# VHH binders against Ras guanine nucleotide exchange factor efc25 (efc25), part 5

Target 1, 234 residues: Ras guanine nucleotide exchange factor efc25 (efc25), of Schizosaccharomyces pombe (q9usu1r752to985)
Amino acid sequence: TPEEFASQMTLLEFDYLKQIPSREWIFRSWVSRDSRSAVRNYINFSNCFTYWIINCILEKKNTKARTAVISFFIQTAYKCLSLQNFSTLMSIVSALNSAPIYRLHAAYKLVKAEDIICLSGLREIVETKKNFSTYRALLRKAELPCVPFLGVILSDLTFIDEGNPDVLDSSPHLLSFNKRHRLADVVADVCRFQSSSYEMQSNTDLQSYILHRCRFVNQDLSYLFDKSLSLEPR
Key: E = the ipSAE of ESMFold2; O = the ipSAE of ESMFold2 at other seeds; V2 = 0.75 times the mean of E and O plus 0.25 times the DockQ between their complexes.

## First folded at step 1 (VHH)

Design M02 (framework vhh_8emy_2; at its last look DockQ between E and O 0.55; V2 from the best seeds 0.00; counts 0 for: pae O 11.3 > 2)
Fold by ESMFold2, look of step 5:
Structure M02 (fold): chain B 234 residues (1-234), chain A 122 residues (1-122)
Amino acid sequence: as target 1 above (234 residues)
Amino acid sequence: QVQLQESGGGLVQPGSSLRLSCAASGFTFDDYAMHWVRQAPGKGPEWVSSISWSGGSTNYATSVKGRFSISRDNPSKTLYLQMNSLRPEDSAVYYCAKDLEYYGSGSYFDYRGQGTQVTVSS
């Protein structure tokens, strides 16, 4: 079911989040070419999962079957919102907004109006135009446990490090204090999310299935787009 | 506010080259995959090319592979598309697009610029 899938994805994503040591946030360890990084492992899983959704939709040869898979993931993303799993939510919306999937107008036409309205609301949450303002408002009000979206965390950390190029001739001590304070605020928030737990029961068979499927996913966007064109021609 | 500004389009003859640029602001450019998308009049949007956050991985639509080259300069927050051996069927408005992710699934329709016109005409 969408409910069970969302619950198990939440547990998987939360495990990835909890494995990230605080030093990776501070030193941006995922940028280092030769070091191992828990952040990079999580990013790789998230990318594999996003592409897995794309492949699940495109492997269905029947338009109604593709509609059913799209509806399943809309409902899964909605359940993720109620679980405060913003990471899986973002991955699903990213897949549904991808070039190969977004263009499947015949399949989308068959999706129930209720699910289309739901998808529209989910797309508003992931919108970046106001620096993720809708997402950030939801995150501020969220109770624990919560899986925040990694992409915004990484963006904030990078902005702090690179956001003041015009201060080269300014007071270095004021910049250093403000930078360290902002960094500490972001890291403290992430550590707060990492310190909680979800109460849901683990289904190791389903989690193993998801992880196995993600290992064998086609990530060739050119191929996937061409496949999309063959399924729903221009 | 996320802002993407495309430039470098124009009217050229078949076989010519053009270089498109996209100036990015309002987000951390270094953290996202970027895309080029094009749209001819009366046609749906067509994905052209993608580049990962670091520039280490690129992808191209079959119709442009070998003729177009995507690149980025993260210090200047600029994305490029070098278009060689242009054909009449390459005529379109070209859009630069921001992905939600580092390596990107092509989530670009909500995060694109105003576009720049490329016209390839005998």
Scores: ipSAE 0.067, ipTM 0.550, lowest interface PAE 7.6, mean pLDDT 82
Fold by ESMFold2-Fast, scan of step 1:
Structure M02 (fold): chain B 234 residues (1-234), chain A 122 residues (1-122)
Amino acid sequence: as target 1 above (234 residues)
Amino acid sequence: QVQLQESGGGLVQPGSSLRLSCAASGFTFDDYAMHWVRQAPGKGPEWVSSISWSGGSTNYATSVKGRFSISRDNPSKTLYLQMNSLRPEDSAVYYCAKDLEYYGSGSYFDYRGQGTQVTVSS
């Protein structure tokens, strides 16, 4: 069910989040592809999950069956929003916005009006315009427990990176202090999210199934797009 | 290590054009999507444009669509942003950014350059 699936995804996402040590935020250990970082493991899981959704939809040869899978994930994403699981929400909407899936107009025509309205609202939340302003507003209002979207955190940390400070600044030590303070604020927020917990019963069978399917998923976007064209040639 | 060097900024009049360049080194340039991001004083970073690893796909923020054009030259490891019909609200430091390899909305990045200042004022 969408509710059970959303609950188990929330537990999995939260487990990945909790495994990230503070030093990875400080030293940006994920920037090097050679590093075995918890951040990279979480990104890999999120990518696999996103591609798994795309594959699930395209595996259905029948238009009505594709519609059912799309509807299932829209409902799952909405339940994730209710759980304040923004990570799974971002992954689902990203999959539905992918080129292979976004173009499936025949399948979307069969989706209930209620679900289409729901999807439109979810798309607004994940919009990148004005630096993810809608998402950031929701995150600021969110109470614990919550699973924030890792991508925004990583981009913020990258943008805080001092590199070579502007030597024309008349107060360079204050600028460096302020940049360090902003880094500390981001790290503190992440630690705050990690300190809470969701009190839902773990379904180990479903969690194992998700993890297994994610490891064995086709991530060839060109192949998936061609498959999309074969199902709805337009 | 990863390095991105932006250039081409300056002070221009409204309606003018500028072409920004970003020289990349320290990674396999043609394996990654690339982004342009800008930040005005006192504001957060704003995603401007993205280009796929091959240059076959491009995306633009609504505010710049039709005026800006992103391109890349993989042999020279260079990213470009052609900015036409510049407006005062385009004034910002422009950063070249390397993609994070995170499937999502296409605006995530794990490295940015030093930036190049663009000021549009009459």
Scores: ipSAE 0.436, ipTM 0.749, lowest interface PAE 2.5, mean pLDDT 85
Fold by ESMFold2 at other seeds, look of step 2:
Structure M02 (fold): chain B 234 residues (1-234), chain A 122 residues (1-122)
Amino acid sequence: as target 1 above (234 residues)
Amino acid sequence: QVQLQESGGGLVQPGSSLRLSCAASGFTFDDYAMHWVRQAPGKGPEWVSSISWSGGSTNYATSVKGRFSISRDNPSKTLYLQMNSLRPEDSAVYYCAKDLEYYGSGSYFDYRGQGTQVTVSS
């Protein structure tokens, strides 16, 4: 079911988030490709999951079957919103907006109106205009437990480290001091999210299935787009 | 805050080359995959090419594979599309687009600029 899938994805993603030690946020361990950091492991999982959704849709040879999978993931993303799992939500909407999937007009035509309306609302949440303003507003209102979107956390930490072109550089000591305060604020906020837990019961079989499927997913966008063209010609 | 400005289009004859540029600002350019999308008059948008955040992985639509080359220069926050052996079918407004998620193929229709016109005479 969408509810069970959303619950287990939430537990999976939360486990990835909780495994990230504070030192990785501070030292930006994911930047070094030589490092197999917990952050990079989570990034890899998130990307694999996005492509897994794309593959699930494209492997269905019948338009009605593809519609059913699209509807399943729309409903799953909506349940993720109610669980405050913004990470899985972002992955699902990203997959549904991807070049191979967005163009499947025949399949989308068969999606129920209520699911299309739901998807439209979800797309507003993931909009990156004005630095993810809609998402950030929702995150500020969110109660614990919550799975924040990793991408915004990493972007904020990178921005602090590289500096802001608009920052006045009249005092090198003040800039370094301000940078340390901003870093501490972001890390404290992330630690707050990491400190709680979800009460849902684990389904080890489903979680193992998801992890195994993501391990072997095809991430070749050219191949996936060609598959999309064969299923719904231009 | 996101701003994308495409340039380098023009009117050319079949077989010509053009190099498109996209100047990016208002986001951490280095952290996102980037895309080129094109739209011919009276047609829907068509994905052309994608490049990973580091530039290490590239993907192309089969209609342009072998003729187009996507690249990026992260220090200058600039995305490029080298277009060789241009055909009349390549005539379109070309847009660069920012991906929604880290290292993903995302929403190629989101956060695109005003576009740059490429016209290849038949």
Scores: ipSAE 0.028, ipTM 0.514, lowest interface PAE 8.3, mean pLDDT 81
ESMFold2, look of step 2: ipSAE 0.000; ipTM 0.196
ESMFold2 (binder alone), look of step 2: mean pLDDT 81; pTM 0.829
ESMFold2 (binder alone), look of step 5: mean pLDDT 81; pTM 0.825
ESMFold2 at other seeds, look of step 5: ipSAE 0.000; ipTM 0.280

Design M03 (framework vhh_8emy_2)
Fold by ESMFold2-Fast, scan of step 1:
Structure M03 (fold): chain B 234 residues (1-234), chain A 123 residues (1-123)
Amino acid sequence: as target 1 above (234 residues)
Amino acid sequence: QVQLQESGGGLVQPGSSLRLSCAASGFTFSSYGMHWVRQAPGKGPEWVSSISYSGSSTNYATSVKGRFSISRDNPSKTLYLQMNSLRPEDSAVYYCATEWDLSGYYPEAFDYRGQGTQVTVSS
């Protein structure tokens, strides 16, 4: 079900989040794609999960079956919003917004009006324009527990590392102080999110299924786009 | 704040070449894969090409394979698309987009960070 799937994804995402030691944020141990850091493990899982959604939709040979999978993930994303699981929400909407999936007009035409309205609202939450302003506003209002979108955290850390475009480089001591202070703020926020827990019942069979399927998913975007064209020609 | 600025488009005749550029800022460019996506008027977005963070792996849509070449210069934080043997069907607004590993974020037509660069191929 959408609710059960959202609950189990929330537990999986939260486990990945809790495994990240604060030293990884400070020393950026995740920067190399080949690193064995907790952040990199979480990144890899999120990518695999997003591609798994794309594969699930494209595996369905008939339009009605593709519509059913799309509707399932829209409803799952909405349940994630109610659980304050922004990470899974971002992954699902990203998959639905991907080039292979976004173009499936015949499948979307069969989606219920309520789900289309829901998807439009979810798209507003995840949009990158305006520096993720809608998402940032929701995160500020969120009560614990919640699963923040790690992409924004990594983006903020990258911005801090690469400097401040609004500050002239006339005072190296102030720049160093600002960098340390901003890093401390991000680390404190992450630690705050890690400090609580979700009290949902674990479904280890479903969690194992998700992890197994994600490990062996096709991540060849060219292949997936060509498959999309074969299902719904231009 | 992530910013992407596309440039290099224009009006050309069939068979011509163009090189598109995408200047990136606000993130560690060398740590992320990059994509080129295009959108023609009245049509949905079409993925064109992708390149890995190191530049060692590239992929192309069947419609452009053998004609287009994606590359990157990590020191200058710039992504390129070399387009050869241009055809009228290549006419579109071209956008560059990042691979957001943590989000699984993929580009959508209405949420690319840049304004895009218009390519028109007509005689």
Scores: ipSAE 0.011, ipTM 0.289, lowest interface PAE 9.3, mean pLDDT 79

Design M04 (framework vhh_8emy_2)
Fold by ESMFold2-Fast, scan of step 1:
Structure M04 (fold): chain B 234 residues (1-234), chain A 122 residues (1-122)
Amino acid sequence: as target 1 above (234 residues)
Amino acid sequence: QVQLQESGGGLVQPGSSLRLSCAASGFTFSDYWMHWVRQAPGKGPEWVSSISSGGSSTNYATSVKGRFSISRDNPSKTLYLQMNSLRPEDSAVYYCARGLYDSSGYEWFDPRGQGTQVTVSS
């Protein structure tokens, strides 16, 4: 079900979050694509999960079957919002907003009105305009436990780095007091999220299924877009 | 509808330069991070570069850092990639993509065009 799937995704996402040591935030170990860091593992999982959703929808040759999968993920995303799992929420909405999926008008026409209204609300939450202001407002009001969206954390670290380039130019191993202070704030926030726990029962079989499927998913976006065109030419 | 149209590719010799352009329409260009992604024959998509909505932040893949420069002109809704010191390994179809998130570390890109072919061959 959507509820059970959302619960198990929340446990998986939270496990990835908890594995990230503070040193990775401080040294930005994930910036290199060749990095074998906990942050990079989490990014890779999130990307694989997003592509798995795209593949699940496009694997259905029948329009009604594609609609059923789309509806399932809309409902799952809404349950994630209820669990304050913003990471899975972002992944699902990203998949549904992807070029191969967003264009499937025939499939979307069959989606129930209540699910379309739900999706519109979820899209507003993940809106990138004004530096994710809607998401940031929700995150500030969120009580623990919560799974924050990794992308905003990574973006904030990038902005911190750009804001204090003079010190890095003079001595790259030394950070300015201002940069250190801002970095410490980000690390403190992440540690706060990592200190909590979700008290849901683990479904090991479902978690294994998700991890197995994500491991072998097609991430060729050009191929997936062409497949989308073959299913709905207009 | 979101539309992205890439141009500027071609066949060049190693060491040459090319400037790619991407014309955007159907969305508020100035609100989004923009990305360049490439796909070499027989390989999956590879992220190349990103630029923030206001143009103040740029990021590059290690393989192109120091050789490529990403820029944007928000009034004309155009994204650019200046490619210098081209190598055979840079041969690929280059796509511009609208960012779904304003993070350089998250690999979620939504290319809308056919891309522009860059071939670096002697």
Scores: ipSAE 0.011, ipTM 0.222, lowest interface PAE 9.0, mean pLDDT 79

Design M05 (framework vhh_8emy_2)
Fold by ESMFold2-Fast, scan of step 1:
Structure M05 (fold): chain B 234 residues (1-234), chain A 122 residues (1-122)
Amino acid sequence: as target 1 above (234 residues)
Amino acid sequence: QVQLQESGGGLVQPGSSLRLSCAASGFTFSSYSMHWVRQAPGKGPEWVSSISSSGSYINYATSVKGRFSISRDNPSKTLYLQMNSLRPEDSAVYYCAKEPYSDFWSGTEDYRGQGTQVTVSS
């Protein structure tokens, strides 16, 4: 079900989050795509999961079956929002916003009005406008436990380290001091999120199924877009 | 902080060539994969091409494969798209995008530029 799937995804995402040691934030070990850091493992899982959703929708030759899969993931994303699992929410909406899926007008036409309205609201949350302002506001109001969207954290850490603030003084000592304080604040926030726990029961069979299916997903975007065109040529 | 500025677009005839440029600032350009994404009026965004941080791994959308070439110059922090044998269906606003952490294929999340208009008419 959407509820059970959302719960198990929340446990999986939270486990990935808990495995990240503080030293990785300092050294930005995830920046290389070939990195074997805990952060890179989490990014890889999120990417695989997003592509898995795209493949699940596109493997359905029948329009009604495609609609059923789309509706399932909309409902799952909404349940993730209720659990304050912003990571899975971002992945699902990213998949539904992907070029191969966004264009499936015939499949979307069969989606219930309630789910379409729901999806529109979820899209507002993940919108990048004004530096993810809607998401950031929601995260600030969120109570523990929650799973934050790692992408915003990683972006903030990268720009703290690489940014060149236009400061009147331009002191090198002040720049190092300021950057260390901003880094410490982000690390403290992440540690706070990691310190909580979800009290849901683990379904190891479902979790294993998700992990196994993600390993064998097609990540060729051009192939997936062509497949989309073959299903709905319009 | 992140700033991407596209340029090189224009109005051309079918069969012409254009070279698009994207000047990057506010991040360590050499550490990130870069993408070209385009959006035609009334259509959703379409991923066009990607290039890894080192330039070693390159991929193209089927619609442009063999006609377009992506490249980068890490010292100058510039991304390029060489477009050959342009067709009317290539008409779109072209955006360059830094790799997002979870969604780099939708073309909506991490583009930061104003885009550059390419129009292929007649």
Scores: ipSAE 0.006, ipTM 0.210, lowest interface PAE 9.4, mean pLDDT 79

Design M06 (framework vhh_8emy_2)
Fold by ESMFold2-Fast, scan of step 1:
Structure M06 (fold): chain B 234 residues (1-234), chain A 123 residues (1-123)
Amino acid sequence: as target 1 above (234 residues)
Amino acid sequence: QVQLQESGGGLVQPGSSLRLSCAASGFTFSNYAMHWVRQAPGKGPEWVSSISGSGGSTNYATSVKGRFSISRDNPSKTLYLQMNSLRPEDSAVYYCAADEMYSSGWTYEFDYRGQGTQVTVSS
């Protein structure tokens, strides 16, 4: 069910988050594709999960079956919002907003009105406008436990490192306090999120299924777009 | 397949201006934040500037702030970098890069970097 799937995704995402040691934030160990870092493992899982959703929808040759899968993920995303799991929410809406899926007009016509309204609200939350302002406002109001969106954290760390010099103009051998202070704030926020826990029953069978299926997904967006065109050629 | 084609580089005198272009294809351009990254001989890549998918937000490396301006034209799927008051230390190969889809296939590894365009600032 959507509820159970959302619960298990929340536990799984939270486990990935908790495995990230503070040193990875400091040394930016994820910037190399060859790195064996906890952040890279989480990025890879997130990407695989997003593409798995796209593949699940496109593997259904019948329009009604595609609609059922789309509806399932809309409802799952809404349950993730209720659990304050912004990471899974972001991945699901991203998949539904992808070019191969967004264009499936016939499948979307069969989605019930309440789910379409729900999806519109979820899309508003994940908008990148004004540096994710809607998401950031929602995250600030969120009580623990919650799963923040890793992409915003990585973006903030990148702009801190690249946009703020590590030395002062007048003293090139001294590290900038402003840069260190901003980095410390981001790391402290992540540690705060990692310190909480969700009190939900673990379903190891479903968690194993999700992890296993993500390993076999096609991540060729061009191929997936062509497949979308073959299913709805308009 | 994501394709990025940089152009507009050349040999210029210190104090000159130059405009770089990046033509994008194979993806929904407006959904991706875009970046300019440069690499001088014997050095690692250095981030220069970024612009959000909508064009509403821009950011610049301290070394180029006030001299460079990033912009984009989403209808034509083109990214620009206007470079003013060029200095010898700006000499590098300039690369256009796209983030993977921020909300689905995101990463900051610049997998979509194109072939680059050489900028040389000297006499």
Scores: ipSAE 0.005, ipTM 0.178, lowest interface PAE 11.6, mean pLDDT 78

Design M07 (framework vhh_8emy_2)
Fold by ESMFold2-Fast, scan of step 1:
Structure M07 (fold): chain B 234 residues (1-234), chain A 122 residues (1-122)
Amino acid sequence: as target 1 above (234 residues)
Amino acid sequence: QVQLQESGGGLVQPGSSLRLSCAASGFTFSSYDMHWVRQAPGKGPEWVSSISTSGGSTNYATSVKGRFSISRDNPSKTLYLQMNSLRPEDSAVYYCARSEYLDTWGYPSDYRGQGTQVTVSS
């Protein structure tokens, strides 16, 4: 069910989050393309999961069956919002907004109006405009436990590191201090999120199934787009 | 494999114009909404502008509306930001970003991308 799937995804996402040591934020260990860091493992899992959703939808030859899968993931994303699991929410909406899936007008036409309205609200939450202002507002109001969206954290860390200040009153020492201070704030926020726990029953069979399926998913966006065109021509 | 390369920044006087470019590679450019994001010294990242896949829909932050214009050329896989009537408060590193639908969540700076520095000073 959507609710059970959302619960198990929340436990999986939270486990990935808890495995990240503070040193990775400080030394940005994930920036290396060959890195085996905990952040890299989490990124890889999130990408695999996003592509798995895309593949699940596109493997259905029947329009009605594709609609059923789309509806399932919309409902799962909404349940993730209720659990304050913004990471899985972001992955699901990213999959549904991907070029191969977004274009499936015939499949979306069969989606219930209630689910379309729900998806519109979810899209607003994950919208990148105004620097994720809607998401950031929700995260500020969120109480523990929650799973924050890793992408915003990584983006903030990268902009802190690579930003070139054009402030005439800033000395090199002030800039160094400001960067370290901002980095410390991000690390403190992550540690705060890691310090809690979800009180849900683990379904190890479902979790193992998700992890196994994600390992073998096709991540060739060009191939998936061509497959989308074969299912619903222009 | 996803690559975004920004260019066109520089040091200019208040009231000047600049055009930023972003060359995209490693993905189907025409299938993604694109964004410009900036980070000013001592501030967090700020979304500046967005453009739809076809270029038919554009959005702007209130601080730049009427002064900046976003556009794209899908055949050349290039995103542009025309900046007019520049003010000191526009000084920032400007990054182009793909909508966060796949891979690194669309931010080029997660793995690469230096951005382009825009400095508006007297």
Scores: ipSAE 0.006, ipTM 0.184, lowest interface PAE 10.0, mean pLDDT 78

